# VHH binders against MCM-like protein MJ0961: the designs that were tried, part 41

Target 1, 362 residues: MCM-like protein MJ0961, of Methanocaldococcus jannaschii (q58371r317to678)
Amino acid sequence: RNEELIETLNELGRKKNIIDILSNYLISQIKGYELVKKAIFLQQIKGAFKFLPDGTPLRRDSHILLITDPGIGKSTMLRRIARLFPQNAYASVTTATGGGLTAIVTREATEIGDGWVVKPGVFVRANEGTACIDELTVDKNVMKYILEAMESQTIHVNKGGINVKLPARCAVLAACNPKRGRFDRNLTVIEQIDIPAPLLSRFDLIFPLMDKPNRKSDEEIAEHILNTHIETATKDYKILGAIDIDGITVDEKLLKYYIIYARSCAYIEENQDLYLGEFDETKLIMPYLTDKAKKMIKKYYLEMRKLGEGDNPIPITARQLEAIIRIAEMHAKARLSDKVEDVDAEVAISIIDDCLKQVAYD
Key: E = the ipSAE of ESMFold2; O = the ipSAE of OpenDDE; V2 = 0.75 times the mean of E and O plus 0.25 times the DockQ between their complexes.

## First folded at step 25 (VHH; framework vhh_lunsekimig_d3)

Design U3 (from T4 with D109E; at its last look DockQ between E and O 0.02; V2 from the best seeds 0.00; counts 0 for: pae E 17.1 > 2, placed apart)
Fold by ESMFold2, look of step 25:
Structure U3 (fold): chain B 362 residues (1-362), chain A 121 residues (1-121)
Amino acid sequence: as target 1 above (362 residues)
Amino acid sequence: EVQLVESGGGVVQPGGSLRLSCAASGFTFRDHQLYWYRQAAGIERELIASIDTYGDTNYVKSVKGRFTISRDNSENTMYLQMNSLRAEDTGLYYCATDYYDWLTGSEYEHWGQGTLVTVSS
């Protein structure tokens, strides 16, 4: 065990604004949009390990759709998230086939002869990680594969004597452009989304990211454009630099350790024995939802349901209630807490509320 | 219409080298896995090498280390570099493609006409 590393991680977790700092560090290429960056960072932390009495795992991932103007750096950001962990994966819809997203069954010449083999697609490769899907609205023929993966979290293959069920339990971080290529400020956000309602409903969080040139200096814009052009032309995406947080130097490696530490709930003393022995995820102790947090989330849900009656905009649904709970769990884990408290619920509500207000009302 | 045209066959001495080409048309080449098959006189075709859309290659034991499959997606062409040729490598060499699409349910397999390789002193 590395006691010095654990002490450093615990020190980071005690800082009140650590999640704001780390989310901005991870997604430094995009200016502003603090709640969006926080949501993407929390997606990497993942929700609590929870199981039904029969051992069936409950959904722990939240799905995020970004609708962005060109030049925001969405593809670069998606590739950086995909490189963060071996279990993360990247695919562009424009270069993917149905098999490339789910699974390909092909004939292989092997050392023992030929045979049918299964090659996993991006959703299968991203099992227990994040599938970063770029250019979502470009090829609608593959949207059905995305729907299947997000709903069932498994891919069933029947061909040539191969009958397998491949797990695809992943978070989805997807990005696309607005319907006309760039946001028109004279139209609402929802009018500019070119994604069918069935697929759109599978995303827990939908964020517009608009390029706002009037809010940046000419120097900032020029430098951003030059760096993006150099990075794409060389295909050499710069690694994260180091930052200083109250005397602690944080680089990409320490960030990855922090995420693993939070994700695993290893900061909870009772869980440390499980990692020393035979690991059983059903026995992990997770942050529990306090009564105050429960009441806060329930109050928000009921108030938003009330506002959605009649001819009002898209109402909050049970899916969004579940997403609020998962995000609150992610936030509690991200600050290394054994409890999901009212502060965690407040952040989760803020993220969902911002998403609903920007998409449905703005 | 899918077309696969092999070329580069010929007569070569044992221990020699030969490079086969497979020119493809009528489908999106980069999206399909590709195969080389070999057929000696009087026996069934056998798969000897494959290359997938990710560039991963596989070989049967009898050719591994001697043959190299490759693809050039910009030229819609697959290659088989054959080194250290042996008499048992004599046969008709075919390129093939095979895929399926979950969305459309389409599946097809297509073969070229073959190119003859003869290894003889």
Scores: ipSAE 0.000, ipTM 0.213, lowest interface PAE 17.1, mean pLDDT 78
Fold by OpenDDE, look of step 25:
Structure U3 (fold): chain B 362 residues (1-362), chain A 121 residues (1-121)
Amino acid sequence: as target 1 above (362 residues)
Amino acid sequence: EVQLVESGGGVVQPGGSLRLSCAASGFTFRDHQLYWYRQAAGIERELIASIDTYGDTNYVKSVKGRFTISRDNSENTMYLQMNSLRAEDTGLYYCATDYYDWLTGSEYEHWGQGTLVTVSS
């Protein structure tokens, strides 16, 4: 069964535009926003495992911020992702406490006696997964906890004499409204983000999603919503109906398998079976960055730096470079490649560039 | 594949000491809690010591003060230092860890094969 599954997954990975197809399929509840969907899909694939000489893992997760007008369906996207894997988690800042986001220490009876128990919050629960944070800007008091989690990928708990560090290696998919609730066309996007600069800078991708009336788009959206309602009323509504990709039937289960397979074990034959369970991540072979991809990324970075010599709302820093590398790795992994090639770099650059343009110019 | 391999068991006189080792592979060792169990003849398996990802340790009353559980994340190895051994400590000692199924979200416990500790005069 495993061999057949792996064969099927490998075959899928060879399909043209597989990433586009699967990303759209992943969030099929919402019509449009292909770039955002692609980014979220890649986020679920995650970057390459890399370690410092001392064994410390480097950040491989890409963080995404959605700034959306009301009615765009941001919560739907977040909830969809939160339900995708058990390691994914959902929290709304409206209802979340600092402890709820990080960890709470309580005294409970354990099997071996009474002791302090650390209850994991959203970030800890989302370890090796994705923390979906909704309504990010509603409570500024909790932002510091989010920042800490994003920076260190650990949660520090110091309470009742207990000092512990919990792993929180998670990607963050966050969503918020513009500062005034809706985008003001007379203001830049950056002026309408009510997020402190330190936290904002931790996001690799920022997507402003504005509700712009467009007849064609609106018609498509309306048609999609109406069809969904019709299907729900007349048929056993499956949140995610199966799709056919060149004779391969892809359902939610197969999609999940593909993502997990692409995350860690698709690149070397010896590791192909490891995706079904836990593994030693230090032993995994990840896609390597080719010279061609490296050159392409370097060139883009330098060009962007040169353009940013002025007062840009979002400075281009080494963090952006790292973001590009991560996304390129994610893309290579998503197509089940053992190497990061120019095509991966191109897509990564494209995504970053689009985000920057939207944030800087709109 | 998750693997736990115990070693260090043997025959020791009352009052003696042993050090058990558990070599782990197939999972991210540093992210998991680890446990020592023992099973005496005719008795159910019992949890005797635990160490979490933070290094915090817990012991059952019967071994507290005599046994020390520790872990070396760099070597993917857990230890149990057993001092002041008693006849009642005789049994098969198991190391265990919890692991997570990525797809189902289910947590499973994985066990080693065990190492025999015999305390006899």
Scores: ipSAE 0.140, ipTM 0.549, lowest interface PAE 2.6, mean pLDDT 85
ESMFold2 (binder alone), look of step 25: mean pLDDT 78; pTM 0.782

Design U4 (from U3 with K61A K64Q; at its last look DockQ between E and O 0.02; V2 from the best seeds 0.00; counts 0 for: pae O 6.2 > 2, grease 24.6 > 24.2, placed apart)
Fold by ESMFold2, look of step 25:
Parts: structure tokens; sequence; C-alpha cells
Structure U4 (fold): chain B 362 residues (1-362), chain A 121 residues (1-121)
């Protein structure tokens, strides 16, 4: 029934370069920036379900901030990620209110009388998904609501006899322009970020994307123009083009199935029976950190701490260490592995190291 | 200083129309939900219509299809278009706002003084 689909997904996971291929396929609106595309793809895979002994869940989401020149295609990409799953959502800070991002409380007339109604905002609608926040820096009052939503991951409303807690556990993919609208090559990246330190510290990954002119190949331009004419005529814009991966045809639908399959860890045999009964996510089997991967991550952390004691320090904290582990877990899941190996650690370290070298963050 | 000033009330015949306005000042208008209430003599104020910050509207059944609430955030003004007026629509009409700031727990709720609408043959 679904057996053929599962075997196709498992075959995709065996491909050595599957994550590079799928990340580029998902994020075609931006040319280059392979590491950034990989980070965004891995964000959709999500980290492992992990819990402390008292049942307190550990973070499984990594938050990404893109600081871009205009014209990179960030808004189109954010909207595509927001459309990818029903639990993803999009908002532009330009048009949003604090309540619109979190929760709106309004009075509505009913047949018996008036009553208070709570309407979920973007962070609540994106619970268990990804909140795509565009133009993050255009309203400083809205930033404080974003910060608190990210910190608390719960919106508590107590008004008009309503006492309700709304979960808002989501990954954040945010974008903004530099302080002066475009990067100044004579300034550091950190000097050009117009975000208060508390909010900036909530992002695990901060990527500058600069508009560097590249001449598109005639083939790329022609293909884009042809595809645009096809989609315009149908008025049903989709991710165009199937790709072939070693004999397997992959389209948007198969990509979505792959992400869900990886995210749920359903590729691990022991987990498959859990989806038939009363589901308890604390019982899911997750990829485990191998000794080689642990040593690689520990070595990087200690080396970066040692550099922080000398000239030109690049600080690394326990938060970044946790982010490396989380990203390595995402990578292991994305290749349908039951182990977090040294190759997963290497990719996670590369992503974090790139961010640290360009922008300091907590 | 928060102020809400209603206008546009008056005397009309059954089946007639009126357009009420609510001019607002002293607060960030776009952040607030807005309401029209009415009060007939000797009766409690009744919520008639609401409009939230996204422009979503809600109406009591007795006015559904006859009244239209709207807002103009650029002019800090809310409106109530009342059509097919009936004798039972007679009363004092109030505009009101609220805003709930879940971050601070602050609440803001303010009322206008009202504008009188009389529907009589």
Amino acid sequence: as target 1 above (362 residues)
Amino acid sequence: EVQLVESGGGVVQPGGSLRLSCAASGFTFRDHQLYWYRQAAGIERELIASIDTYGDTNYVASVQGRFTISRDNSENTMYLQMNSLRAEDTGLYYCATDYYDWLTGSEYEHWGQGTLVTVSS
C-alpha cells in the first residue's frame, strides 16, 4: 500500500549527497549559499525528541536569521517555506501587530449574548512548525513580542473569564535587511544588525546574504522564463520540475513525504508500531550520538574556547554547543540514520563555524 | 489621553439609513479591536458589531446583513453603516475599544459618550 513509497524514501536516504540535492531543490530561489540552504532544509527536519528525566522537553528547533541585501529573493523563499506544510506560517512585521503574532482577544456577539474569543496569532498557528518572519527589524515594539514568544513558547491569556494557555513551540526563520538597507562592505556584519542583543541571542544561526552580481547562464534564464509562462497560464504556481536522483523521480510531493519521514524517525523500525497506538513521543527512538561524533564536537568546542582566551577571540558558549548537537541530529535524521556520526558532526560544526566567523551570537 | 467621539446619529424613518462615525485619538488605533454597542432605554448595553486588527467582523443576529462595521486606520476612524433601520434599532450607540497586551498583562478598554439614533414613523 504505502510500502512502495517507504522503499523509495529509504532508497533516497541511502544516497551519499541526498541532503545537498534536496536542500538545493527546496530553496531554488537563492543561487549559491549552499551552507545556508542546508541549514534551512535541516530546520525543516527538526532535532531529536529528547526529554530530561522529569519530562521537561529539550529544544529540538534551531532558529535562523537571514540578513540580506534587497533582491536576494528572501521574501519569496520565506513564503515557499511557509507554504511547505500546514503547520508553517508567514508574517511580515510591516503589517503585523503584537496580537497578530501571538494572540488576539476580541469580543464577539453570540445568540445568547456577547463573549470573549481568543484568535491564535502566527506563532500559535506555527506551533510544531516553522514561523517565517519577514522584515524583522521594521517595528521595534513588535520585536519585543517576538522575543517573548520565542522565549516562553506559550501564550497565556487571562481576560473576560477566559484563562487559556496556547502553545507556540515553533522554529523561527526570520529575515531582515541591514541597518542601512544594504550591506556596507566597509563595516562588519555585527555593526549592521539593528536587533537588540536579547532577541539576537535567540537565533542559533545568523547568515549574511549579500547581493553579489552573477551572470546567469543563458540556459538558466531560458528555463526560468519558460517555466514562468507555463505557471502564469495555469494560475497554479507550484515548485516546478521533477529532478532525477539516481533513477528516482523527485517532485514537491515526494520531497514533503521525505521530510515528514525523516522528521518523525519513522524510518527506524522500532518507531513504526508507536504510530498505531496511543502515541507517546517520549518513547520514540532517536539517532544516538556516536563516540566519534562526540569527540569531534568536544574537540571543536574546546579549541574555540581556547581561542577565546587569546587575540581575536570568537566566543563559544554552551548554547552553541547544544546547537551543534541539535544540527548534527537534524543531519542524521535527514539521511535516515539511527546514528549521529562524525559526518553529521562535521556538517553541524561547519554551519556553526561559518556563523561565528561572520557574526557573533550567544 | 484616550478619546472616542461618536457622530452621525439622528432621527430617521423606518427603512432609512444612517452612517455612524467614531473618531479616535490618544492610542495606537491599529492595535485595538473596535466595537459598536447600543443601549435602548432601560436596557443594558448590547454588543452589535466588532472588528479586529485584521479587519475581521462579527455581528449580532438582529443586525446581520443590515449593518456594516468598518475601520480606516489611516484616519483613526471606525464606522457603522446602518441600513433598513427598524424601530427597535432606536437607542444610544457607543463605540468602544479594547486591547490586551499578553506581554505585560495590561488591558485597555475605553468608551465613547454615545450618539443617539431614533427610528420613528
Scores: ipSAE 0.361, ipTM 0.765, lowest interface PAE 3.1, mean pLDDT 83
Fold by OpenDDE, look of step 25:
Structure U4 (fold): chain B 362 residues (1-362), chain A 121 residues (1-121)
Amino acid sequence: as target 1 above (362 residues)
Amino acid sequence: EVQLVESGGGVVQPGGSLRLSCAASGFTFRDHQLYWYRQAAGIERELIASIDTYGDTNYVASVQGRFTISRDNSENTMYLQMNSLRAEDTGLYYCATDYYDWLTGSEYEHWGQGTLVTVSS
């Protein structure tokens, strides 16, 4: 059964535009926003495991911020992702406390005696998964915890005499509204973000999603919503209806398998034994960055740095370079490749470039 | 695949000491709590010691002060130092860890094969 599954997954990975197809399928509840969906899909794949000589893991997670007008369905996207895997978690800042985001320390009776129990918050629960944070800008007081988690990938708990560091190696998918609730066309996107610069800079991708009237898009959206209501009323509501990809039926389950398979790079023969269940990340072989990809990324970075010598609202730094590398790795993994090639670099650059343009020019 | 392999068991006289080892593989060792269990003949398996991801330890009363659980994350190995051994400590000792399935979200406990400790005069 497992062999057949692996064969099917490998076959899927060979399909043209598989990433586009699967990313759209992942968030099929919302029409459009293909780039955002692609980014979120890649985020779920995660980057390569890398370790410093001392064994410290390097950040492999890409963080995504959605700045959206009301009605675009940001919460739907976040909730969809939060339900995708058990390691994914959802929290709204409106209802979340600092402890709820990080960890709560309580004294409870355990099987081995009374002791302090640390209850994991959203970031800890989302370890090796994705923390979906909604309404990010509603409470600024909790932002420091988010920043800490994003920077150190750990949560430090110092309460009740307990001093512990909890792993919080998670990707962040966050969403918020513009400062005024809706985008103002007379203001830059950056001016409408109510997020401190240190936290904002931790996001690899920032997507401003503006509600722009477009007849074609609006028609598609309306049709989709209406059909959903009709299907629901007629009990024909097919949750994520299975899609056919060149004879392969892909349902939600197979999608999840594919993501996990790609995440662990089980397509690499040495990693196949690690696919089923938990694995030792130190044993995983990851795709390597090719010289062509490296050259492409380097060229882009240098060009962007030159352009940024002016008062650009978003400075291009080494962090951006790392973000590009991560996304390229994610893309390579997503297509089940043992190497990061120029095609992966191109996609990564394209995504970053699009984000920058949207943020800087709108 | 998650693997736990116990070693270090043997025959020891009352008052003696043993050090058990549990070599772990197939999961991110540092992110998991670890446990020592033992099973005496005719008795149900019992939890005797635990160590969390932060190094905090807990013991059952019967082994408190005599046994020490520890972990080496760099070697993916857990230890149980057993001092002042008693006849009642005789049994099969198991190491265990909790893990969850990514697909189902179910939590599982994984066990080693066990190592036999015999305390006899």
Scores: ipSAE 0.025, ipTM 0.299, lowest interface PAE 6.2, mean pLDDT 84
ESMFold2 (binder alone), look of step 25: mean pLDDT 79; pTM 0.780

Design U5 (from S3 with Y32H D109E; at its last look DockQ between E and O 0.02; V2 from the best seeds 0.00; counts 0 for: pae O 5.3 > 2, grease 24.5 > 24.2, placed apart)
Fold by OpenDDE, look of step 25:
Structure U5 (fold): chain B 362 residues (1-362), chain A 121 residues (1-121)
Amino acid sequence: as target 1 above (362 residues)
Amino acid sequence: EVQLVESGGGVVQPGGSLRLSCAASGFTFRDHTLYWYRQAAGIERELIASIDTYGDTNYVKSVKGRFTISRDNSENTMYLQMNSLRAEDTGLYYCATDYYDWLTGSEYEHWGQGTLVTVSS
């Protein structure tokens, strides 16, 4: 069964525009926003496993911030992702406490007696997954916990005599409204973000999603919504209907298998036997950065740095370079490649560039 | 494939010491809680010690103060230092770890084959 599945997944990975197709399929509940969907899909693939000489893992997760007008369906996207894998988690800042996001220490009766127990919060639960954080800007007091989690990829608990560091190696998919609830066309996007700069800088990708009236898009959206309601009423509603890709039927299950396969097992034949099982991350062969891709990324970075020599609201730093590398790796993995090629770099640069343009110029 | 291989068992006199090792492979060692179990003849397997991903340790009352569980993440090896051994400590010692199914979220336990510890005069 596993061999057939692997063969199917490999075949799927060879299809043209597979990433676009699967990303759209992943969030099929919402029409449009192809770039955002692609980014989220890549986020689920995750970057390459890389380790420092001391064995410390490097960050392989990309963090995404969605700044959206009301009605765009940000919560739907987040909830969809939160339900995709058991390691993914959802939290709304409106209902979340600092402890709920990180960890809570409670006294409970245990088999070994009464003692303090640490209950993992959203970031800990989302270890090796994705933390979907909704309504990020509603409570500023909680932002510090998010920042800590994103920065250290650990949660430190020091309460009730318990001093522990919990792993929180997760990608963050966060969403919030603009400062005034809706985007003001007379203001820059940056001016409308009510997020402290330190936290904002931790996001690799920032997507301002503005509700712009467009007849064609509006018609498509309306049609989609209406069809969904009709299907729901007729009990024919499929949360995620299967799609056909050149004779391969892709359903939610296969999509999940593909993502997991792309994360770790696609690149080495010996690791295929470990598919869907436990594996040693340190032994996994990940895509390597080719010279051509490296050159392309370097060139872009230097060009961007030159442009930023002025009062650019978004400074281009080494963090941005790392973000590009991560996204390129994710893209290579997503197409089941053992190397990061110019195509991957191009896509990564394109995504970053689009984000920067939207944030800086709109 | 998850593999756990115990070693270090043998015959020791009461009051003696023994160090068990568990070599692990096939999973991200640092991300898993590890356990030592033992099974005496005619008795059910019992949990005697655990060490979590943070290095926190727990012991059953009967071995507390005598046994020390430790882990070396760089070597993917867990240890059990057993001091002041008693006849009651005789048994087959197993190392175990949790397994997580990525798709279902289900947790399973993996076991080694065990190593025999005999405490006899």
Scores: ipSAE 0.020, ipTM 0.350, lowest interface PAE 5.3, mean pLDDT 86
Fold by ESMFold2, look of step 25:
Structure U5 (fold): chain B 362 residues (1-362), chain A 121 residues (1-121)
Amino acid sequence: as target 1 above (362 residues)
Amino acid sequence: EVQLVESGGGVVQPGGSLRLSCAASGFTFRDHTLYWYRQAAGIERELIASIDTYGDTNYVKSVKGRFTISRDNSENTMYLQMNSLRAEDTGLYYCATDYYDWLTGSEYEHWGQGTLVTVSS
């Protein structure tokens, strides 16, 4: 309810390319890969709250898989996304078990004797947030628990008189290395994915991130590090983690407020009273899909279906159509719009197209 | 074949210390919650300490602050460090584990044979 904060957030939303700027700010650990950064940023915005006529909620999260060379900075980035909000969480498959990622049941001593206790894992703790899963391919047995958590979005525990269903409705941001540890330039990306098809199909977006040595890029990284140390030593306080966007100073705190403002659609005036009274998410007003955006998305989907008649190793399904719609909704919300316009559809299509091309056509 | 083998029991003076070990084999150790139970003569077994797969510990009030449960997943071994021992701590100490897989519904429970701890005045 801070009117100055709301005015600042609305001003940010009006900036051209605000999503490009904020996604690069959020994910500064990786150089390049602008569409990947945008996808991860939009994942944090989440899609629209929507329901089928029978009251069944539609999925509003998109799942992202990063397949990376070592040294790209994926673990650091995953941990930063995990700490972005209290409802986000991080786990590495190398140190966790399938039960530990989802739920375990233990006995504990109580004042009246021992009792059974359910302890939620990362997928349950990340309910309504993002589960950041590092080293996805290290343990194949763990993959089956991840698959089931992603499919059912519920962990059902039935032991020792306990019968509970734990919600696990989270976005998944997962990372792994190629099957041989590093991308081989002589192989296609699809040949280097060591993930069973059922699990792979649960990710809406699959991105390869390759460490391609580049003398100028290495110089830019080294110069940034050196400049940071020089500015710190001379007390030239321009090394703080904030950025300036057309006169507005944006730090992590303001970024978090912006994401929540966009996610909740609180920028839509009609929703503001709803958050004060008896809250009913079925009554929230979401950006609506314009006819031009719908036609653009449909045209792309049908064109990609035609490519699936060939030798596309990852078939295009209706789920990809739904993913494009969700990403377009995320983009419209991220620029504080009440409409999903053709600009939003264009970005969603470019993200999906880039993902599919890198897997199928590289 | 699942095995849990306790060791380290013995006779100790009041106020003394003792370290129990539980060597495990025949199952995936890191996936299991591990327990120490204590049974004095003529009394039901009492859960005294647990350590889950997250490494979180729980203790019954009578041993909290005096006993420390730990696990070494690389050696498939659980420990109980017992300090400030009292006559009431005398009994047979069991290591135990259980397993519940919400995905398949599989469950089982295993117990060691016990190791005797005697705190004699």
Scores: ipSAE 0.561, ipTM 0.842, lowest interface PAE 1.6, mean pLDDT 84
ESMFold2 (binder alone), look of step 25: mean pLDDT 79; pTM 0.782

